# Designs tried in a protein design chat: VHH binders against Protein DOG1-like 4 (DOGL4). Part 180

Target 1, 232 residues: Protein DOG1-like 4 (DOGL4), of Arabidopsis thaliana (Mouse-ear cress) (q84jc2)
Amino acid sequence: MSKMRNLVEEKFLEFYESWVIQLELYLHQLLIAHNNNTMSETELRHLISKLTTHHKAYYTAKWAAIREDVLAFFGSVWLNPLENACSWLTGWKPSMVFRMVDRLRKSRVVLVEAQVKKLEELRVKTKFDEQKIEREMERYQVAMADRKMVELARLGCHVGGESVMVVEAAVRGLSMGLEKMVKAADCVRLKTLKGILDILTPPQCVEFLAAAATFQVQLRRWGNRRHYVTHS
Short names: E, the ipSAE of ESMFold2; O, the ipSAE of OpenDDE; V2, 0.75 times the mean of E and O plus 0.25 times the DockQ between their complexes.

## First folded at step 16 (VHH)

Design zg88 (from zf24 with S54K; framework vhh_7z1x_3; at its last look DockQ between E and O 0.68; V2 from the best seeds 0.00; counts 0 for: SAP .677 > .668)
Fold by OpenDDE, look of step 17:
Structure zg88 (fold): chain B 232 residues (1-232), chain A 122 residues (1-122)
Amino acid sequence: as target 1 above (232 residues)
Amino acid sequence: QVQLVETGGGLVQPGGSLRLSCTASGFTFSSYYMNWVRQAPGKGLEWLSGISRKGSYTYYADSVKGRFTISRDNAKNTLYLQMNSLQPDDTAVYFCARYSGLEGLTPSFDYWGQGTQVTVSS
């Protein structure tokens, strides 16, 4: 079912479409860099920096948007059903990237013992942070179900001016809680990404970022093939 | 049929400015991500800038960032490139190109203009 788009959704849709296209362009550069062994470390670091900046821009835009309507990000209209199904609290699950790193290690990336150790430490921390957020989310859901949602349901039965105001206030309260959870999750994502990039060498970073970008764009492609989504 | 026509190129001195235009026809212009690309003599194609379908978001290559500005007027089906502080290294044929997605993992552009020559020389 196609959701009716609100203003926040429309704006973010445009942003995300353009952001993904730019990511695709960066992916091309990453792939070239990966296949070109003549690129200097400085050049690689510059490319990495561009990608990291691009990712930061996404979260900047996201956080601005969620201040207006966090609910728009739950069942995002700019994502296809497959992308949405793979989302954890409106984005990628942080612990997933370690599986990606593991896959790279099995293929061609050689990590020294020190890197492996640091990655494992980061994995543990990331998992802990994920679980913490999940517990908080559960707590939040229980609290809302017990009070706010019941209140909203009751108010929904009474159509009137005053009731509308109360409902809006209640929805705002709910939204604030969700916003907090989403931001917390995003912080873990950013921290995890930074952690990985700090552990990897520049060539390894390029390979990792290429793999991540590839996964993202392929997921989108596969989802769009199955579920026709018109974005342009 | 789809058509892109670039205009505004010419000869300019170093430090000068030019404004390129690209007029689109044959498709819903406002539905597409548009780009400027250039090709200098003896060099490959270089992506310079991209703009979202409504024009709210823009991206630039490092080589032109801070000097070039991409914009669009969807009511006029026109893409623009304001070029300031032009240098000899900016000498090239400039193309507007419609983004079409990935072929494999390679970004592709399905329609291009004929290009407009920009020459920066003393």
Scores: ipSAE 0.887, ipTM 0.966, lowest interface PAE 0.5, mean pLDDT 92
Fold by ESMFold2-Fast, scan of step 16:
Structure zg88 (fold): chain B 232 residues (1-232), chain A 122 residues (1-122)
Amino acid sequence: as target 1 above (232 residues)
Amino acid sequence: QVQLVETGGGLVQPGGSLRLSCTASGFTFSSYYMNWVRQAPGKGLEWLSGISRKGSYTYYADSVKGRFTISRDNAKNTLYLQMNSLQPDDTAVYFCARYSGLEGLTPSFDYWGQGTQVTVSS
């Protein structure tokens, strides 16, 4: 069993390392596009599509992995302690990306009033969806302390075929509940990302994606070089 | 101590195939993401393909996707690039390179092979 959990963690660690490297290569392309006015709208849309596809690939791999072992995503081995400390339900907190959007106010291509209004509406809806998930997580945590769960834990001390099956069924139910919540959070992340990209122009999308990727990469770098940060 | 040695380059006709090899020594090859990069005459470096440390995940530049295949054999400390449907525009010096991360916000490679020349002409 522990060997199977290690295999899921090992496979996703290899995936995530390579996925981040590819994100770093895309970030370089985004920064070149942002700093140069030479790319056509078609070229910018193609680059934005590559980033969107890359993020979708992450969730495809993640959802396959959490079906096998959702707990691997709580305190993940492929994330450093700083990245784990900044995680909300196994990933970035959706409302935080609006802080990246705020940087567009200082960009060469500024937001128009209609975009500001739509982004504010999306921000409010995103926070509402986050709070709904947080309430479901609280309910889940309270259910873990429920008397029925305590009784099932005690039953697990009795080694019998049917008792083992009942406990295993209950544990599967708990894991399925966590998987559902993580997928719900990921759906909010994807809806938020899509919503922002649908509101922004292609140059603004490039700037936003560059800012988001820069933050993700820098957070990883700061956490990985924790021993050197004190004197830098 | 770290050494990357490429072989397999040469002259090939349009539509032909070549298989490049890169033998690594002086480091734990199986711990690193490895890459193929090329430089055409008078052009800058172009990243072509990358492969995860155990070979499970591969990535390709649009210019080579569907024509080139990256692979590795960690037991032999060897990286491969199978190049099919070669075109004159593929003429370049091909390097294997070890990815080291970002310097500033620019992708960086800390070790490179000496390069192997691929010439596609009739």
Scores: ipSAE 0.793, ipTM 0.919, lowest interface PAE 0.7, mean pLDDT 87
Fold by ESMFold2, look of step 17:
Structure zg88 (fold): chain B 232 residues (1-232), chain A 122 residues (1-122)
Amino acid sequence: as target 1 above (232 residues)
Amino acid sequence: QVQLVETGGGLVQPGGSLRLSCTASGFTFSSYYMNWVRQAPGKGLEWLSGISRKGSYTYYADSVKGRFTISRDNAKNTLYLQMNSLQPDDTAVYFCARYSGLEGLTPSFDYWGQGTQVTVSS
């Protein structure tokens, strides 16, 4: 039941724990702002800016970590990246955020026609970008499998200096490709978030951010119910 | 018995500096996200800063960012707050607090120090 984590995983886990705690503190502020009609527009915009900055900080830390070891985000380093590719590039599909927007529209959030048009345009662009990434990832998975099959065949025949260079080139190619795809997916996620916040009014942004943070916090708490292996 | 004890408060002139310390006992200090919070006279509690378990990641309220620095020494079970460029509106009781997680959706700090008074006055 004991597992060892590499240094990239340990560093990012420390970051993520603290990042979530800070998100929990911001959630409290969002819930107060959601329930309180006395906050000024300036105060709301400041809170929205703090949440935007916090989400940008998450991606900044993640991108630094994937530059050092992108495979840390796809399970153990011993597992084949194709086996780890079942997730959609280390997170939710970018377009899934619109399910939350749609749910808010059914509740208390009233959108004018101009907002609805802009949200639909953003939804279409987001879906287009994610489909483009999906097609590119599929091409990468095939190319990676072909390279591994050739490498394994050559390892079974002869091993030498040229074999080491081929293995090193294949590993570099895989890591570079995965890093690019993860960053592309994260850029779509962040751009979609910013686009939604630009379309919504400040009170609507607070309601959206509160719902998103609540979902993320609850999902993590539900996941924490699972039996964890703890190393101390 | 969990205990947090703040020291280092006092009277300082505007523009001055102070360094607060918080000594922890009765729990594994290095397992907790630790915080500084203050309460100005007649005001509510204001969260100022937090620090990750190993000290690698720090967070600040906008009101103190760039002027205050949180740090910890896990070998000495001590949390620190270096306060620079102090102004009269920094006058408050300063507490260290242990973050314990959410109760429902509300952040919970389960243990607090007694506080140390910081007064910024000409």
Scores: ipSAE 0.696, ipTM 0.894, lowest interface PAE 1.3, mean pLDDT 82
ESMFold2 (binder alone), look of step 17: mean pLDDT 90; pTM 0.910

Design zg9 (from zf24 with Y99F; framework vhh_7z1x_3)
Fold by ESMFold2-Fast, scan of step 16:
Structure zg9 (fold): chain B 232 residues (1-232), chain A 122 residues (1-122)
Amino acid sequence: as target 1 above (232 residues)
Amino acid sequence: QVQLVETGGGLVQPGGSLRLSCTASGFTFSSYYMNWVRQAPGKGLEWLSGISRSGSYTYYADSVKGRFTISRDNAKNTLYLQMNSLQPDDTAVYFCARFSGLEGLTPSFDYWGQGTQVTVSS
């Protein structure tokens, strides 16, 4: 049974559809730059800046939306089932982007030893931050089975007066906790992305961003095709 | 039967303005992200601007940002491009198009119009 989309879901669905289309247009520019090696360093830096601005725009829109309805980002209606299955705390898992970086080690534009060392240090820090957030999520999930929460859930089975107000306040508190955790995960994502781009040369940044965007676009295409074939 | 029909082109002096229109039929216009693209003589297609389904989100190529404004009227099934501060380099055939995704390395657009000619000349 389909759930009706709320206003936040409808607005973010429209935003996300347009954001992905723009990402595909930027991916085309990245692939041309990478394949032909025809752009100056200034032009490459400008293209990289456009991509980083585009990703920042996503988080600006996301954080506005989660302030209104954080749960919309767990099992999002703007993502197909495959995209949702690949999500870690409402987005990409930070450590997974280092698999895109590993491809640069085997590319025509090789990484120097100093870059390899800095990327490994960043990988370790990213995994540490990621694990910290995973422990917070585990504690959140355990707290949902806690005696206090079970008692609040029982109160929520009864309507009227004082008990409804108490349950609503507790649910708002849980939503605020999820919002803080999602924002913490997004900060790790942005810090990881910035860290990688700061270590790489402009041609390597273009190759990395192209690989990341290609994966995101292909994942969406694979999920959409599978869904149509199995459900059409 | 899907159709897109562009109008509003013409001859204009540098620094002048034009407003292009694109009338859509044969599909639910209000459900699609729409684009303006252009092709100068002897050159490839250049994407200029895009607009979300309701018009809430817009995007622009650097070459036109601050000079061109994309808008839409879903009740009239019409897409607009307001072009200000026109330059000789803006001379091209202007098309409205729906984005269908990437085919290999190239953005693919479906349901093209015939285009409208814009000539910026003294």
Scores: ipSAE 0.607, ipTM 0.844, lowest interface PAE 1.6, mean pLDDT 85

Design zg90 (from zf24 with S54T; framework vhh_7z1x_3)
Fold by ESMFold2-Fast, scan of step 16:
Structure zg90 (fold): chain B 232 residues (1-232), chain A 122 residues (1-122)
Amino acid sequence: as target 1 above (232 residues)
Amino acid sequence: QVQLVETGGGLVQPGGSLRLSCTASGFTFSSYYMNWVRQAPGKGLEWLSGISRTGSYTYYADSVKGRFTISRDNAKNTLYLQMNSLQPDDTAVYFCARYSGLEGLTPSFDYWGQGTQVTVSS
């Protein structure tokens, strides 16, 4: 199994490195579009669609990988320690993207009252869905404590190959539960992203996606530097 | 010591095909994401395509998607661009480039080939 985990990690590492490079190229296109008043709505919608497709491609690859080894996504080798420290259930915390939406309110692209209302409704729904997952995580951790106690008791009664099989069964149970929870969290992420993009105009979508990509890329850059310092 | 050398450019009729090659030396080619970039007369640089270190993942600009195919042979330290259904707007100098990351928030390439000229005309 450990060897299978290494192969999944190697494959997803190559995928993720390539995916981030393409995100960096799209970020440049978003920043050019944000600074250019002459792009048509059709051109902006096309760019937004490319970013949406790019994020969906990430989840397609991730869900294929977690079917093989969900534990690879907890403390991922393709993420630096700072990125791993900022993760909530293998990815970004859904409610945190509304901080990027709040920055949008200070831009030259003004949100109308109807959009503000819809965004607040989406924020409340997103936090509700997020808290539901957090309650499931707590229930899972309690169940794991019970399982570990049962496992320790059984290991005290068995030696050799039988103890190995019992440990493997416990790990498989953990993996199945984590896979379900990771997919649930990713569904909240995708619904939140789609919800925001459905509410915003194309120029606002470009600004939002640029802010999100900038944060993701900068977080990776800060964590990858050998001797980084806190920005003043 | 690091070198990228493009070959395969030339003059071709609209609808024709060309295959570009880029031979790399002086670095571990198989460890890097590689790219094709072009510059048309009087225009800026346009990124066309990128390929992951083993060739498992590829990306394309909309202008060339479905017409161009990027590939690599790590045993030969060679990057390829198969160009089909060539159009007059494809006339440009084509560069092989190694991606180095962002400078500020602008994509940067640390090594480039000398370029190979592709001319699509009647």
Scores: ipSAE 0.794, ipTM 0.922, lowest interface PAE 0.8, mean pLDDT 87

Design zg91 (from zf24 with S56T; framework vhh_7z1x_3)
Fold by ESMFold2-Fast, scan of step 16:
Structure zg91 (fold): chain B 232 residues (1-232), chain A 122 residues (1-122)
Amino acid sequence: as target 1 above (232 residues)
Amino acid sequence: QVQLVETGGGLVQPGGSLRLSCTASGFTFSSYYMNWVRQAPGKGLEWLSGISRSGTYTYYADSVKGRFTISRDNAKNTLYLQMNSLQPDDTAVYFCARYSGLEGLTPSFDYWGQGTQVTVSS
């Protein structure tokens, strides 16, 4: 009965645990690169590429998993309650990464005017795309209270196998709608990440990726403290 | 208590192969992400490879990718490293290590084996 959902959750839990450990190892490499001014541009670009590939691997695994059970990503068992509370449509809110970009503005190596302009244009575009998805989610939630859905819910309470098929088809349609919205949100995340990395120099990319990874790892660490964890 | 014991090191010719084993005791081996780390003479520690608790997900350092294969047998509490196409630069003491998380943003390993020497020379 629950075998497929249990399998998806178990598989992604193990995947995410190992993915986070590898992120922690990459964070260490990013911090070494940032503190040592001896790495070549080629070496820095290779390290940036490893992080980009690592993030793409996450979305490849996620999209395979949501195709099987998108609801597993709303209140995920592989995230602690703090991480779940900070999620926007099953992941980080795209506009939030510009807080990491703001950290670069306080660096000794300043962003040139052309970079500042492009980052502001990207921030505006990201926020616009984010708001589009929020409006789609609002429409989805309103549609759940639609007369047709209310009638299907009522039928499911007191009728036999003939109505079960109709209800199951409706539930499948709802899951497909959520999958579409989650993938749309993930596309905004990937486009935002790519856009930032395309604007920044390799040393600035390393600093940005280090800041982002530090935040992600620290959020997990804070939430794993006893008073934030409900499942121990 | 907790013990990690490496075996399988030795002298090998360039281009040769070796298989390292690490037997674990004193903890639930199947619950932990496990790693291989090496240290060449006069050099720092180099992380080589890691494997998820059931063995499904593996990661490799660029220096060994395509040449080394990490695996595990949870029923035997054993971690393996299959090393192929060995080069003189692979000469090092090889350690089995249990990952414990970050210590001040630095990856930390709470238990290490005593290491096994691998020497690649003609």
Scores: ipSAE 0.790, ipTM 0.919, lowest interface PAE 0.8, mean pLDDT 87

Design zg92 (from zf24 with S56D; framework vhh_7z1x_3)
Fold by ESMFold2-Fast, scan of step 16:
Structure zg92 (fold): chain B 232 residues (1-232), chain A 122 residues (1-122)
Amino acid sequence: as target 1 above (232 residues)
Amino acid sequence: QVQLVETGGGLVQPGGSLRLSCTASGFTFSSYYMNWVRQAPGKGLEWLSGISRSGDYTYYADSVKGRFTISRDNAKNTLYLQMNSLQPDDTAVYFCARYSGLEGLTPSFDYWGQGTQVTVSS
């Protein structure tokens, strides 16, 4: 059983390391595209599509792994302590991406009034959806304290190999609600990303995706350097 | 000392196939993400494909997706690139490279092979 949990973590660790390397390669392509005004809209749309497909691949892999062991995502061995500290329900906080959008308002690629209005409407909706999930998670945690924690504590009092089996069955039960909440949060993430990309022009999409990827890879590098200094 | 050695290049007609090999020594090959990169005459470096440490995850540039297959044999410390449906614009020097991370915001490779020439012609 323990080996099965380790296998899920090991498989996703290898996936995630590879996925981040590919994101770094795409970031380089985005930065070149952003600095090169000779690329056609067709070429820019193709690059945007590659990034969109790459992010969808992450959620496809994540949801498969969560179905097997959602708890692996609350103690992620593939993330450093800084990345884990910045996580909200196993990933980035949806409203955070509007900080990348704020950069576009002061960039060389100017947003028109209609886009600014649509982005603000999306920001408000995203914050609402985010708060709804936070309330649902709070309700889940309160319910868990009244029922499942008491059950789990009693099951932990059994002896022998039967105790391990019974406790693991109870943990699986507890994780079903967490899987639902994580998937709900991921749906808000994907809808927010799609919404932003639908509002922006191709050059603006490239700038936005470059900013988002830069932040993600830099956060990982900052956390890895600090971790090596404090824990080496 | 770390060493990467490519073999398998040569002259081939359009539509033909070649299999490139890269033998690694001087490091734990099974611990590293590995890549194939090419450089066509008068052009810059083009990343083609990458493979995870166990071989379970692979990525491809659009120019080669569906035509090229990357694979590895960790027991033999060898990386492979199976190239099918070769086109004249695939003519390039092909390099095996070990990924080391970002230098600034630019992808960096710390060790490269000497390269093997692939010519698709005429």
Scores: ipSAE 0.778, ipTM 0.914, lowest interface PAE 0.9, mean pLDDT 86

Design zg93 (from zf24 with Y57W; framework vhh_7z1x_3)
Fold by ESMFold2-Fast, scan of step 16:
Structure zg93 (fold): chain B 232 residues (1-232), chain A 122 residues (1-122)
Amino acid sequence: as target 1 above (232 residues)
Amino acid sequence: QVQLVETGGGLVQPGGSLRLSCTASGFTFSSYYMNWVRQAPGKGLEWLSGISRSGSWTYYADSVKGRFTISRDNAKNTLYLQMNSLQPDDTAVYFCARYSGLEGLTPSFDYWGQGTQVTVSS
């Protein structure tokens, strides 16, 4: 298993490094579009579509990888400690993106009341979906503890050859449960992102995506710098 | 010292093809994401394509998607750009460039080749 884990980690590490570089290139395009005000609505929609496709490509690669080894996504080697500390079920916490949306309320082109209402409805729904997953994770952790205790008791009663089979079965069960929860969390992330983009105008979408990408790449940069300073 | 040397440019007719090569020396080529960038007369730099360190992942600008193919040979320290269905607006100096990360919020390339001229005309 450890060998399969290493291969999945190596493959996804290279994917993630290149995916982040492309996000940085798209961020630059978003910032130019936002600051220059020279792009047509068609050009803005095309740029938004590129970012949406880029994020979907991440989840396509992630779901292929978690099918092979979901545990690689808990304490990921392609993320620095700060990025890992800020993770909620292997990724960004869906409700936190509404902080980026709140910034739009202070922008030059303010949100109209109808948009504010729709965004608040989406925020409430997103928090509800998020809490549902958190309750499922809590139930999973309780069930996992009960399962581990039964398995440890069984191992204590039997010496030798059965221990490997019991551990393998436990890890398999753990992985299946985690994969379902990670996919559920990722579905909430994608629904939240799509919902926000559907409510916003193209210029507001560009500003939102720029803010989100800026936060993501800055968090990575801050974590990498602090690790060097602290542990060098 | 780090060096990037482009070859393969020239004059071609519209609809023609060219294969550009970039030979790298002075660094561990297989550890870096590599890029092709161009500059047309009177215009700024345009990023065209990028490739991950092993070649498993590639990205393209819309202007060249479906027409250009980026590839690499790490054993030869060489980056390639296969250019098909060339158009007059592909006329530019083509550079290979090593990606170094963000400076502020701007993507930075720390090493560039000298460039190779591609001219698409009758």
Scores: ipSAE 0.771, ipTM 0.909, lowest interface PAE 0.9, mean pLDDT 86

Design zg95 (from zf24 with G50A; framework vhh_7z1x_3)
Fold by ESMFold2-Fast, scan of step 16:
Structure zg95 (fold): chain B 232 residues (1-232), chain A 122 residues (1-122)
Amino acid sequence: as target 1 above (232 residues)
Amino acid sequence: QVQLVETGGGLVQPGGSLRLSCTASGFTFSSYYMNWVRQAPGKGLEWLSAISRSGSYTYYADSVKGRFTISRDNAKNTLYLQMNSLQPDDTAVYFCARYSGLEGLTPSFDYWGQGTQVTVSS
């Protein structure tokens, strides 16, 4: 069932559309920098900083939006079905980012032993943080079946009176719990991204960010075309 | 017939201001992400600024951030660039461009204006 978009969904849809277009422009700059080796270290650091700022802007906008309507981020209207199918707690799964790191191990820009060790330590820590959040999500879902929540659902079948206030309070509590969990997942995402960029050299950061942005942009393009692409 | 027409260019002293306008016709202006791009003498195209379809979200190149302001009036099908604290290196032809998506992994602009000349000189 299709639902009408609320104001939070309409605002974030426009934000996300523009944010992705700007990511496409930055991806082009990353690919030029990677392929031509013409940029100085200062220029590369500046480009990396632009991408980092762009990703932080996404989380600033997201956290403002989830304070108003966290449920908008589950099955988001600004994401196509393929992007939604690839979502883990309203965004990319942190450990999947290390598949982009594996691309660096196979490229001509060789990681030194110390970097490989630090990346593996970060990977293990990231997987541990993911499992912790997955356990919290499972606990959250199980709590929906406790006696108090079942009673509130039963009361919701009787229109009017005290049941309206009690149901509204319960829904607000559920939304606050989801908001906390989504923010925890986003903190793991930001920590993982920062950790990778701190370990890599500027040219390696450019290659990594280009790989990540390419994956994100291509998923969006293929998902948008899934029903209308004719094979040549 | 899709058309973008830039106006408002001219000669200005360093530290001066100009307001560029781009009037759109032949398409639903309010449905598109719009851009300002410039080309300085003997140089390639430099992206400057972009604005989301309603005007709620804006983006700027570092070279113009804090000095230039992009805006739009969808009722008038017009895109604006307010340029303050102009410097000699802002001398360029200024284009408005409609974003059309990616060709492969390259950002594509399907329609460009003819450009308007901005000269900053003392």
Scores: ipSAE 0.628, ipTM 0.861, lowest interface PAE 1.8, mean pLDDT 87

Design zg96 (from zf24 with N35H; framework vhh_7z1x_3)
Fold by ESMFold2-Fast, scan of step 16:
Structure zg96 (fold): chain B 232 residues (1-232), chain A 122 residues (1-122)
Amino acid sequence: as target 1 above (232 residues)
Amino acid sequence: QVQLVETGGGLVQPGGSLRLSCTASGFTFSSYYMHWVRQAPGKGLEWLSGISRSGSYTYYADSVKGRFTISRDNAKNTLYLQMNSLQPDDTAVYFCARYSGLEGLTPSFDYWGQGTQVTVSS
């Protein structure tokens, strides 16, 4: 009944737990900044930059890990079942963040016409990029069932060094293709995040990042409460 | 019976160095993310640094980045803070703390040490 983990899973589990703890500390700073309307634009921009750097650090670590084992990110052991159920190509669905933007309409912070127009343009582009990635994944799935792959699967049923090497090369090729798809999805995520932050004012950026971090942390807490995790 | 004990504080001149230690007992030290936090006279708590369970990942507050180094020795159940280029504004009581997660939306620590006093003065 022991849970099996490979080295990539063990390393990324420790990384992710640490990354989430730091996100929780940043969320606290974002909430303080949002409630304290005396912070300068320079101070707000610095805090926004820290969050942006933190998210980029996640993708740097993720891309290193998927180079080694991309399949670890499909049904990840560092995510609870609720987090895994909400994943789109190993992460958050880019268009979902526009729902967080819609919640920025608090009485203190309102979007002007020009921002609404730019956000709608970004939303449309993001959905287009998502659909392009989904079509690429469909093509990848069709390639998995290709006649050539079926022949390689048959060869894998026979004992022989050469046939084993051919199957291993094909599996490596499939993993590289999947890695490319995951990186493409992550690029859409980063472009969407940057695009939103470029359109919003610093106070709006703080509120947006606080909302996004709150959702991410709350989703993890809800999933963990339903599936008890010991801390000893 | 969780206990955290800090040592290594003292009086040091500006530009000097100190190494703080925190010895843990009563829990599986190697399973927990650990933190250093300080409190200056008349000020609130300031988070300084955090370290992952094996020591592979570390984070620092801007006020100490490049000057302080957090580390741990899980075989000895000990957390360290190497403090270099100390300045008068670093004068505070330094605490090691075990992270417990969010209480509401506020970071919470379930166990703290008694603290060790660091005074930076010429």
Scores: ipSAE 0.759, ipTM 0.909, lowest interface PAE 1.0, mean pLDDT 87

